# Ledger of designs, part 2: VHH binders against Riboflavin biosynthesis protein PYRD, chloroplastic (PYRD)

Target 1, 366 residues: Riboflavin biosynthesis protein PYRD, chloroplastic (PYRD), of Zea mays (Maize) (b6trh4)
Amino acid sequence: PRLAAGALSGRCQAQAAGDLDDAHYMRRCVELARKAAGHTSPNPMVGCVIVRDGRVVGEGFHPKAGQPHAEVFALRDAGNLAENATAYVSLEPCNHYGRTPPCTEALINAKVKEVVVGMTDPNPIVASKGIEKLQGAGISVRVGVEEALCRKLNEAYIHRMLTGKAFATLRATLSMNGIITNQIGKGADQSGGYYSQLMKEYDGVIISSDLAKMSALPLSREAGTNQPLCIIIAQGESSRLHIPSLSQEHASRAIVLADSPVTVEPAGVEVAVFRQIDLESILQLLAQRGLCSVLVDFREAGESFASLLNDFQEDKLVQKVVVEVLPFWLASDGLSNLAFGGSQSFPLKNLELRDVNGSVLLEGYV
Key: E = the ipSAE of ESMFold2; O = the ipSAE of ESMFold2 at other seeds; V2 = 0.75 times the mean of E and O plus 0.25 times the DockQ between their complexes.

## First folded at step 1 (VHH)

Design c5 (framework vhh_5c3l_4)
Fold by ESMFold2-Fast, scan of step 1:
Parts: C-alpha cells; sequence; structure tokens
Structure c5 (fold): chain B 366 residues (1-366), chain A 123 residues (1-123)
C-alpha cells in the first residue's frame, strides 16, 4: 500500500510498502537458503517462503543434494494455507520431471496465486521455462526481487553451470606495505573468524604441498560444517610426499594433484598425476567431481604455484579475490608480490572492505 | 541464444548406414550430457542413446545396441550418432537433446530438443 499524502517533509520519500514486503520475504528466502551453506553442491542454495494475508505460513530450504527442494518443504509446512497464497523463491522453480515431480507442478497443485522469483535459472536452455509453466496455469509471476542478493548467494553454482568449471576465489595475506605473508590474521581461523567461515562455505581449498607439510589442513571451526576438500598441489616433488598433519580421518578429505608419480604418506590419500598441472584443468576436474567453489589459498606458495595463477583475469579462471591486510610494516625479505593475473592492469568490481580483528579484509570481483 | 540443429537424415535402404550430426550453440556444450531421442510415426518419444559431458560414458536403448554409436566433439560443439544396419523400425524423427541436471542433482526429462531430422528406412 501507498503512504498517506502529506506525511513526508518533501526532501525524500519512503519506499512503497509492497516493494518493502517483497524485499523482506526474498531476504528471508536467502537467510533460509544460507542454513545449507557448504552442504548443497553441486546444487544451488535455495529458500522459499509462503505468504498469505501478510503472514508467513510456510518456510523451506534445500538442505542437501538429493533432498527435496525448498518449494516442497515450504508447501508441506504451509499445508492448506498455501492455497491462494504468494510463494517467494530465491531461484526459479524447476520445470523438469525426474526422481521428484517438478516444483512448478507442486505450486500449481497447491493452487498458489502468485510466485515471486529472485533470479531465473542460470542455464540458458531452461531459463524462463518454469516461469512460463506457472503463467500458463494462471499463476502470476514476478521476477527480479533482490536479484543481486540471490545471484551472490549462488555465484559459484551459476559459474559452474555456465562454464563447467569451479568458481575460484584467490585468498592472500599482505602486510601494510604490500609484502605477501604466509600468515593468517589473529583469530581468522578460529570460530567466528573470516577464514573459518570461508572453510564452511567453500567446497574445496587449493593449497601448496609446502603448506600441507608445515601446517594442519585447512578446516572450519563453525558448527555444522561440511569440511572442504583439500586439494594439494605437488609440483616438482620427490617420489615420496610426506604430509605429517594428515590423520586417518583427514586423509579422505584430501587429494594430491601431482606433475609426476608420487607416493603420499600417510596412505589413503587419492593422487591424480598430470603431465602438466594447469589451473583450468584443475577447475574442470573439481567441477566434474561436484564442487561448485574452490578457494586458492596463497600461502607457502612458490614460483610454480604462483604460475598456476598467470593470466587468470584474461583466461577468466579466478572470479573473486579476498585479500587480508595485516597491520604490520614488513622488511623486504624476498617474498614475492601478487604480480600475476594479467598482462595488463585491471580494476576490481564491487569492492567491499571489513575490519576483521584489527586486519582489513578486502573482497573484490575480477 | 541457445540452438541445437540436427542434420544427416534422409532415405536409406534396410541394412544401410547414416551419420547424424547436431551442431550446438549458445551454451557451454562441454558442460552438458547429450542425448539422441527419436519419435516413430504414431509412437511416443524413445531415448536411443545418452553420452556424458566428457564422452567417457555412453548408454543405448536395447533396440539399437550394437548398431548405433554416440560420440561428441567438444572442440567443435558437435554431437554425432553413427547408425549402422538400419531397420524399417528405425524410421523416426531424430532429435538432439540436452539432459539438464538442476537443483536436486537429479537427471530430469529432456527439456530442450532441436527441430529434428527425418530418418526413413525403406526399400
Amino acid sequence: as target 1 above (366 residues)
Amino acid sequence: QVQLQESGGGLVQPGGSLRLSCAASGFTFSSYDMSWVRQAPGKGLEVVSDISTSGGSTTYADSVKGRFTISRDNAKNTLYLQMNSLKPEDTAVYYCATRVTIYSGDTYEYDYRGPGTQVTVSS
């Protein structure tokens, strides 16, 4: 509904109540979807809210690949109250018959009056097919509410669907004077820290063999975490690679990608040998294994590891950069700069910054 | 713009051979499983063959096993169906189709097909 005339001073105006309601319910869909962070790959994170007479009567989210969709859970929760209601869903409802009936049919059978969609399916072959099916059944459909938020939620899923490669984020730590450090800021890998949160959210993390030899495998301290697969890059290693930090339990969460035959100790770690290791092939392999997202963790990274990131901007292999700046001025001790990515300088898009326990965390898109 | 365009159909005598091609554009061909689907006069759709994204895994309907071979060239964005020892029962419109797995990870019914190419096996 509109505000009464004469209620405002005339310098600015409030948003229409209907626009605020749509945004509110769509943000709730995204909040619900985030409950499944780290658990859904290769599927997207999706939330759904059923609203009737200005009240939420049903909520649902997609918890894991192979489980029912968000719409199904929301409709079950709403029961008979779904009839003549409005369904908000962060991603276009599916219009395909497989192991479960299409979500479009579920919404039609529940006699929903209106569907509000955050974003259309990123697959150009199926985009708008669900929307068309709903409209053909007499259901009103509106698209694009909080679209940017919905796309950000599923940026890795979208990237994998469009390219057949895992979404790659480069993570690095710099001193205040631009020197690469092999450290993570104080508390970053503890519960509530940004690195711990990244380990919950990303499907995999790519690390150097040198980091794997010296440190425990990256893991999240957040509750309910599905720990990331640790992809260890072994370039120029001897015939035996000893990773002492790998326990029997952690061995199943790691894979070694090598440029020559190696025996990994402890036993139980999968090894894939390539004639030549390149980032594109790695990202394709990870996508084929069901990973949507991977963090490239630039620590203890030599020249060979850095070479994987050459021309990443021009080749479109890295989508996002997360740089932590420590509150230190370091002496030049021979550490390399992040002087890779493209033959020409390029701007970062949608730059965000945050204070993380005294360090500055910078996030930007390539 | 998404497009699948079949070619290579025609009239052939029983025991003959044909090779169908499907040119794909407007999407990342190498990221999708592909299928050949046919519809004979007065009958429903039949999936004759499926191929995985890499080409490493293929399946065939019992009616065509040992006679048909599906393949793909990801560098050329092209899907192929080699049809040998053709029978009158193979007479149908042949469609190039994509198998889209979305959301739940489940394999869904083919949701996009090309316009089709007619194969007639007759003396």
Scores: ipSAE 0.000, ipTM 0.216, lowest interface PAE 14.0, mean pLDDT 83

Design c6 (framework vhh_5c3l_4)
Fold by ESMFold2-Fast, scan of step 1:
Structure c6 (fold): chain B 366 residues (1-366), chain A 122 residues (1-122)
Amino acid sequence: as target 1 above (366 residues)
Amino acid sequence: QVQLQESGGGLVQPGGSLRLSCAASGFTFSRYAMSWVRQAPGKGLEVVSDISGSGGSTTYADSVKGRFTISRDNAKNTLYLQMNSLKPEDTAVYYCARGLTWSSPEYYFDYRGPGTQVTVSS
């Protein structure tokens, strides 16, 4: 529903009504884009909605790298109704030829009247080129509708584009009194649980070799999941590493990063040996492999694994933290807290909290 | 540190041939998908062709299929584009570009060379 008249001047009232329509359609683009969560890397998640006479006549989203973009699906869905319509797209339409014509050409050929863009392309090679192409063809372009929401949708894609590194989120579990625990909350890794949902959303998960020896590899229980790559960090391991969860079927979902030559049993898993293992090199390697996002899962983590996270705030290697607080008060031991973020205390930004089956899940930006 | 340098462009008559080369340095060349991208006057960027890190997979834009051949020599860290039966429409600046994945990303490249001009005119 639109705003009632009388609260603003006539001009401001008209603007507010138009802005509400724009926000509505842009939020729908984001909802469509989210259907492809976990499937699009190294490409961004994108949704598109074609609107004519206040009605959605076409919808589309980018489902997977190598497949057509959101604009193409939305235009196919709209057919002839795209002519003189307004196209809403969460990310600036591409202006390069690949396996298919660029989205700018598709929009021009469909004779849309206006394009409303959530955010400009973060890649400086292509930024504003799509907008310029559309404007040159006589199409009205407006930019920045629900920009914060559109940027949050693609935060990992944007980070990888700007830095050449995977977007890293640190995941840890604490007791109510701040003691590190190697458990995750009851039901967290089952269908509908927060950990299962993270495994659907993230391209990769970094775990210690100790965790890999003791448990099944992280995976999502959510329907339609593209399972994350499991990056196993093997520091100070003997020449043979036995990981019983790496059956033949699971070997293709894992890579072992080792600081010395190691033979992994069972066979079939890729091993990369580094002179020294450091987080920056890992994040660069993962970006080069097409991963936009990675979860650093802090469980069964010794001092060597913890040292990967030293000064992560100062070095800008971790962008986000996800901390689960379990409803337990635990006796402390020698390693009791997460004291490796930087040399000085720092605030978290945009802190959000969720109730996850009796535990508290805290999410914040570094 | 990462450098890509194109060569082999120039003026050629319609129906002629040119071979472009791209010398790569500062990274492990064989681990990256590579692309040739062009920008013709008044047009957007076009991905002409891409090739996987091993060279086992190639793709071509419909505009150049059957006329252009992409190849690579991983021992020499060099990418090539053999262009045959050139048309005036092939006139463009040609860029060598590195993908951030083993397959070329459809949306972007992390590095590109300064480009080499190809002009097809009589």
Scores: ipSAE 0.000, ipTM 0.152, lowest interface PAE 19.5, mean pLDDT 83

Design c7 (framework vhh_5c3l_4)
Fold by ESMFold2-Fast, scan of step 1:
Structure c7 (fold): chain B 366 residues (1-366), chain A 121 residues (1-121)
Amino acid sequence: as target 1 above (366 residues)
Amino acid sequence: QVQLQESGGGLVQPGGSLRLSCAASGFTFDDYAMSWVRQAPGKGLEVVSDISWSGGSTTYADSVKGRFTISRDNAKNTLYLQMNSLKPEDTAVYYCAKEAYSSGWFPLDYRGPGTQVTVSS
């Protein structure tokens, strides 16, 4: 039919009536991507769904660094049904060359009709290049479906890409009256507990040498976990450091960062000695080793460990805080609080709270 | 430890040519795509060219297409950028960059210290 010129005016928009199916399929991509939580770093988590005639004909996700991308698995699953289909993908298809051809070329070769992208590549110098290549091949591209959800999925990957540092989350436990505790809530480290889930999701966990001496190393009890690297901060230690928990084959998944030469017992753990231990150098080193995310676990933390977190907001070293508040009012010998964080007060953004087995878990962005 | 060292920059007249080199160490060079990235005074980073792990595929920014040629010598762990028909707009610090992984999703894992190219009469 005739297209009226005035119908093409985009100055005033009615309420956005995007295809409701787009959001549905994009949420499915995110669900698929989450199956790989803890396994993909330094790569992003990505899911892909191929849809033809209102029916899902292929699904895929990126399961692990070194394995094929989500688009490749989804295209394999769809086979010939990918031709003239719509591909939904939570992250812009790569247009970069490695051992594997770019996913843009896989989609072009499969002759998909349309690609719907959740978020553009977070690297601003390469953003939109994959989209431009698809469009240049005659493929329709729409961008930004469930973008906030797609960005949250990959917040640590995005942060590492933009800063060259690992995404850092500070975890602490407080009593109702604001006293720091060296315990986590009942059931938190058991299967289904929030701490067990964090250990599955984070690439590394930074702990004090005092915690390492006194307690079992942080572990996830979730099925299929790729256990986090345990980063032990050894400040002011004598020439010998005894960490009994390392004797249970944890030595290969731990590293000791020390401010002076130290011999760790039992043997087999990597030791890195710094001229001066500071959080920025640690986060940069961990990013260089392929970690996108680290949890700074504030337990058994003395003054030296606490000093690593001084000015973390001003220096932009911590992005997120996770504070568990236990249902106890505790007696205190002096002031014991989280007074570090910057020379100025600051608000937390996007604050979320939930009940975790009688404790309150607070999550917010710095 | 990954190390990238650029060389070959300098002062050149408009219409001239330069060849940049990047010596790579600390990783399996032929497992990774490589890039040349530049930063002009007061501007952001621009990816000018990429090359696949084997050298079989290359891409170029529109600003340099037809004038620059990227290549690699996997036996020598060296990346090259041949720059012809240079323009004043090509004045920048040029960086060698390693793609993070053979999967291709993190194309700029590490950059070298850079080499200055100045195109002036």
Scores: ipSAE 0.000, ipTM 0.240, lowest interface PAE 12.8, mean pLDDT 82

Design c8 (framework vhh_5c3l_4; at its last look DockQ between E and O 0.08; V2 from the best seeds 0.00; counts 0 for: pae E 15.0 > 2, unsure alone 64.8 < 65, placed apart)
Fold by ESMFold2, look of step 2:
Structure c8 (fold): chain B 366 residues (1-366), chain A 123 residues (1-123)
Amino acid sequence: as target 1 above (366 residues)
Amino acid sequence: QVQLQESGGGLVQPGGSLRLSCAASGFTFSSYAMSWVRQAPGKGLEVVSDITSGGGSTTYADSVKGRFTISRDNAKNTLYLQMNSLKPEDTAVYYCTTDLYSGEYPWSAFDYRGPGTQVTVSS
């Protein structure tokens, strides 16, 4: 994660010895959880580390929806050494049935001494219920270790859980002089490039129909990735839509959202028709489909696609912005502004910057 | 459209029994886990009980364990809660809920629940 790996900041070492150890093991949980980035939706990313006598005796993470939770893998890894051990888990253990049995029962049956939790479950219905179950069984529970890091790990899951809408990130590319461009940076879509990595990390990507007609659909070039669902926005007159880079075999990798009936080639691509397309309805639909996160890729945007993002900060419809600035100065007809965005000025929070192969990548929160 | 309709609530004396029902429509009921959730006056929502899609496993809140029994009839698309040895503390609006989109973590009860049925336990 982006937080420094190091000693506890600002704390007295003698009084915080347990905090240093706790923070270390919890950061390891987050590292483990990140191995499943792009694979767990609609489930959160979760890691678990089991420690006995100052030694890690078991580790696990939740690899994808429908497979066991992190705690189960960590307990299997630890075997009988889990008895009287401390279990570190980045998210409150579940205490209800879904696709898998409750993790609280697994921890209780393994007779762990303590459980250290990074964050409580964000769902208010179940918040603290796993903790209460463990405490009722005589297990000591500590909560809130590296909580900010654990929340950042699952910001999309938390957003979907609390709002019923997918977490949205707006991505755009600008020239150095602030002109929106349709090109992405050199190498950004290659393995290891930031765009390829974004495609691994997001459950879906929203693009214009013009982009879909002109280029290959966005995909990740990272090894072992689930590809994002490609959401193609088709607004305007009723027509045929041909997606030349998509084979019928892979038709399920795309969905077309349209404001009127449209015939899509190849056959088998799902089309959803709305009376009027708006960002809120899109985010709700995608959340209902199990997507926690979507990237709005602002390229080849016509007037209707751009209008989708008017006042994108309103009602927290978009949470995050990623802007790539190319090392290029484009010809301009005088002063210009972005063609979309809010009617009011506002600062971005937690702004971060990095160099990406000669371009600058800026990231901030709405 | 997904619809859930609770029924069977009412006024009952302490130590009495009630059976709640929840009629489900608009989705494949037998494919999803179901829950009973309650809201007591002045409290937030509490998960009372869960049952797997096939009915093979159940869980209960500690406050109701041994007194309440969740069950389902997948042929009738109906979820049940048998409530025995009722206490005044069980007074609440009871909702049935389902987790249609993840199965492992419940979505908000606000997404998929009925209007609820009132249970009042009073001398």
Scores: ipSAE 0.000, ipTM 0.235, lowest interface PAE 15.0, mean pLDDT 81
Fold by ESMFold2 at other seeds, look of step 2:
Structure c8 (fold): chain B 366 residues (1-366), chain A 123 residues (1-123)
Amino acid sequence: as target 1 above (366 residues)
Amino acid sequence: QVQLQESGGGLVQPGGSLRLSCAASGFTFSSYAMSWVRQAPGKGLEVVSDITSGGGSTTYADSVKGRFTISRDNAKNTLYLQMNSLKPEDTAVYYCTTDLYSGEYPWSAFDYRGPGTQVTVSS
């Protein structure tokens, strides 16, 4: 549709067009950063795009902890075309000096004209230090372009940085008629499916011993993925647990948290015994072990596992909820539900949905 | 404000032991890897030892392997270095450091360190 010619000023049009261009390039930074999903923990995911005269002349992303930052790769890609260019970066450039130059120095030495930043560093101790360094060197800096997208990209990093605790997401499946089910959507765990992609994004996944005994352990089918640590919750009287889908060579990919001593097959799987198994204790242990993100995967679960999730919103134990709604109607004996029982109702925030192969995937924040 | 405060240094004879402590505040200690670095008179900084945020993995410089042990208490926000079988070559100022971006630059330890504690091994 055509805009009325006399109604808009050139200043309004120029500003709106500039904001759209900035958003475009920042979204590209986020796309680039996601190529390292599952590989950068505990570091954030970061992308950088260098633009000169309306064209991309360099781009890069941070591929894993211990490797160069996104800005270094983007500047190398641009070469001398970085001079007088605009650098788009999804997170405030670092200002650390060691045996390699900090990203602020790299941008200054390349003589970029301008830096556009998606979000400042969430750590209040270092927040704005990179921006101030660039401004002090005469570089123009704009902040907050696609900030919500950039924050969502690194929500686990932000949460861990601000609280010291792992970011926790609850995943569950619901039938169309409102019954929590242990099923998962067709193809969701295959390459490109939402479940496979979700497994790529988390440092650990918490599952019931029932799932471990009866099904393959959760894993990502995305190429080149570091698999999440499987945290298996074993409650009850059984003294033995066999995990048929786990080979002995991969025993370090799982840990069993139990309320009593249990013998696990295959050999080499770590077992930790708790006096009290509750969600808070589990998350505290995992944070102490350096996990930045954890998925609680509610499938193939009994009542004891379900009770872990009673009042999951309290004390900031869980930040995010992901629910798959399956396109079927479960038989039931009248009105019923399985518990995620709790003492208080609460709304979910920032709800999003998408269609995933005939199911609906809903996500929201506690 | 990030604050790191080292203590426990002093004068010891060769073959002796010391335990260094580092009190940390102003950041979420349990989220970051920590290091001990040292600077001998007239020398550059040497990374002595590293420990992961959860304490599950440690590394040591070849010059101190088997003699030094790094540890941390995340509940007390404290980093430790047990130094045994001390040699005159271990004489240095010892610094407790962290990299708030952990793993972004191999030597970013310089950005966040305390005033250091003197260890002198002689006689």
Scores: ipSAE 0.000, ipTM 0.167, lowest interface PAE 14.8, mean pLDDT 81
Fold by ESMFold2-Fast, scan of step 1:
Structure c8 (fold): chain B 366 residues (1-366), chain A 123 residues (1-123)
Amino acid sequence: as target 1 above (366 residues)
Amino acid sequence: QVQLQESGGGLVQPGGSLRLSCAASGFTFSSYAMSWVRQAPGKGLEVVSDITSGGGSTTYADSVKGRFTISRDNAKNTLYLQMNSLKPEDTAVYYCTTDLYSGEYPWSAFDYRGPGTQVTVSS
C-alpha cells in the first residue's frame, strides 16, 4: 500500500512551513535533470540540489546510465557544506547496491539533516525503502514537492517500471481539415524544431519501411544528442530491403522487424523475423533492450503499419499523442483520419497547444 | 541473449537448509550487482539479499539476517543463496535479479530475473 497517514501529515506540515522555497528548489532539480534528456535510459532523469541557510551550495544531475547519481554529484559539489544541510532530489534516493553504494548511504555519511523528495520510486520492489532508510538514520524526509512535474519528467521510466513495455507516443501530421499527411512542418526537423527535440528525447523511433526507403532516417540536430534507435517495420517486403540513407557505419543505429525473411542493405543491420508483428510484442522487446520510450512516427504509413495501432487505447499500448496541424487545407489522397484508435471515442487528458513555426502542435495523453 | 536460471529449491522441514543457485549467461556477470528476491503466495516481491559485483559487500533483509548468506562465483557466472534455519515464513518462489544497464538505480520489476525456484518449508 501507499505511504502511512503519519507520513502524509508530516508532508502537509512541511509544505505549510516552506512551500514556496521547496517548490523553487525542486523545480531547479527538474531543470538540472533535463540536461541529461535522452542520455539516461533505462535509468530515470534525476536532479539534486543541496541547500544551506537559504543558499544553493551544491547541484548535480544523473548524466548517463552507468555514471554516478545526482545525489553523488551534488554532495561532491557541496563538500563539507552538505553537513546539516537540506538535500532536494526529484526522485527517491536509491537504497540498494549497484556499481556504487546506495545514495541513502551517501546522504547519511554526509550528515545531511533533511531530504525533500519529489516522488517515490515507481519500482514496486524498492518503493519507499530509501525513505525508510533515511528516516531510520535520523534524517527528516518530506515527500511530494512538485510531484506532478517530477512524474512528468520520468513518465517513460515510470511506465516501463510498471508495465514492462516502452512508453509509446503516436506522432502524426494533419491538415486543417483533418487529413493525414506524410509531411512535417517547416523547420520541425531542424535545430530547435519540435521533431528534432523529440528525436533527442526519445530512445527509439518506429517507422514504416516505406519511410525508410524514401527519406533520411529520423535523427536529432540538437547538440549533444544520443540518437534514437530506428525501428523499421518491414511488412510484406520483398527479399531485399535497401535503406539508401543509412551508411554502414550507422547500421547499428537501426533494427528491422520483418514478417518474412529479408536481406537488408547496408549489411550489418540487425533483422528480427516474426511470424506476426504486433505493437505489444514490439514494445516488450524494446523495453527488454533497455528503451524506456519510443515515438511511433506515422508517415508513409500504409494499412499494414496503421493496423499496428488498432485498439491502441483499449490495449493501453499508446500513452501519448503528438499531432501537428499544418496551416493548409488538403484534398484526401489515402488514409483520411486516425480512426484505428478503437471502436469507442475517448477524451485526451492534459491537452497542451503551442505554435511551432506557424503550425499548431497538440500534445495529449490517452 | 541474457538468461538467469534458478535452481536448488524444494520441500524442506522447518529448521532445515537449502542452497539456491542462479546460473547467468549473456552478459558480463562480474560487472553487475546481483540480488535474490522472493514472492510468497498472495504477497508482493521482497528483496532478501544484495551483493556487489566483486562480492565485497552484502546486505540482508531483517527477516533473513543471520540465517541466509549470499555469495557469488564470478569465474562460474553463478550466484548463490545459502538458507539456514528455514521457517514456514520463508516459503516463496525465489528469483535472482540484476540491473544490466546501470548497476546503480533500483531494478525494474520487469527487468532481468529468472523463472524462479519454489521453496516450501513444511512438516
Scores: ipSAE 0.011, ipTM 0.314, lowest interface PAE 9.6, mean pLDDT 83
ESMFold2 (binder alone), look of step 2: mean pLDDT 80; pTM 0.809

Design c9 (framework vhh_5c3l_4)
Fold by ESMFold2-Fast, scan of step 1:
Structure c9 (fold): chain B 366 residues (1-366), chain A 124 residues (1-124)
Amino acid sequence: as target 1 above (366 residues)
Amino acid sequence: QVQLQESGGGLVQPGGSLRLSCAASGFTFSSYEMSWVRQAPGKGLEVVSDISGSGYSTTYADSVKGRFTISRDNAKNTLYLQMNSLKPEDTAVYYCAKSGEFYYTGSLEYFDYRGPGTQVTVSS
């Protein structure tokens, strides 16, 4: 069993969530946190706003694993104005020691009057401990302001923490008549395109060895990107795999996951060999490496790669799907449709659609 | 109940050849990657060669490429290492090793089991 966030009553949480000013400042925390998208894993994205007398006096976000937390930057920004102020933070402040003192101690030492928390830490080791520490020091704590938005911000972090597996999103491209294509829509992988934006947001991208042989490795063209790890699945390969688009100096950008020993050109690319390669084992390995989120990019994918995705719904291995529909009708001899995922049909939840430069992008949760 | 037993070691002159064997039992031999690992006097363990469960794919350390050949007979549950053009630097205890569910190429981190080893000495 889990505790209610910060031991607050439902009445107190409902009151906090109903305050328009609280919602405004919490949304600002989430916007600040998003500035670090792609940089924080295995840590969560966190933003903090210090408010005094109805005015923002400090702002901060957690920029990168190993660097100070959002609360520390916000408190530095506020200086003496943090005293008797209210701190808004999208995730429960930490109460454990690392390279820096815990955020709870920083808030206590700054003498803030109140802390408003978006969501409680999903880690069972630390859940509610930070809130309890703050309350024990005489600081008022309210929890649950814009909780759904704060949880969505960190859905991959939460998933990894609770399951020990990376959050997986399946990306595929279809023609108007439902045929799988190996194309991506015009401009999708250029700056501002949806694929470029996904590459900035995701910690890793899983691709077939055939895609790696034929194409440049996926990357983001967005400014300030921490490029995703490129995970290349090598099934049934001979003892040698050549990745022509990868230089030796950039070998660390990729890892090869194989079902048999393989020598990779260029030298320096890490290889992990599996006795039985399956999606669950892949997602566990990636989580162990510190990845919270991975995009499974279904391009140049053969039968073996498709087989990794069999029963992904029943096995709870894929959490989200992103399907691009190109404005083309393909001939009858085109590629097969996406007939994997489960032994029975299943609905997608929270389905959203948008126009992406003439293509339709469909996003839904499994 | 996993058992690995090496044989075929001994004293050989530089430029000579030797064939090592490893008898495996207690697991489905054809389902696991197998490796030959060696430890020279005063040094740590070195992975010299890996082979897939089917025998389709093999890898070799740079120090032994072109001189050593790894193979397996899944019907006999036996792993082999043919060592040609032996050098004094090849002097080591050679171990047969079974992989776990996965392993990083060249790493000992995920080997589940290792045999007792067989001594290979290359000296005139």
Scores: ipSAE 0.000, ipTM 0.341, lowest interface PAE 10.4, mean pLDDT 84

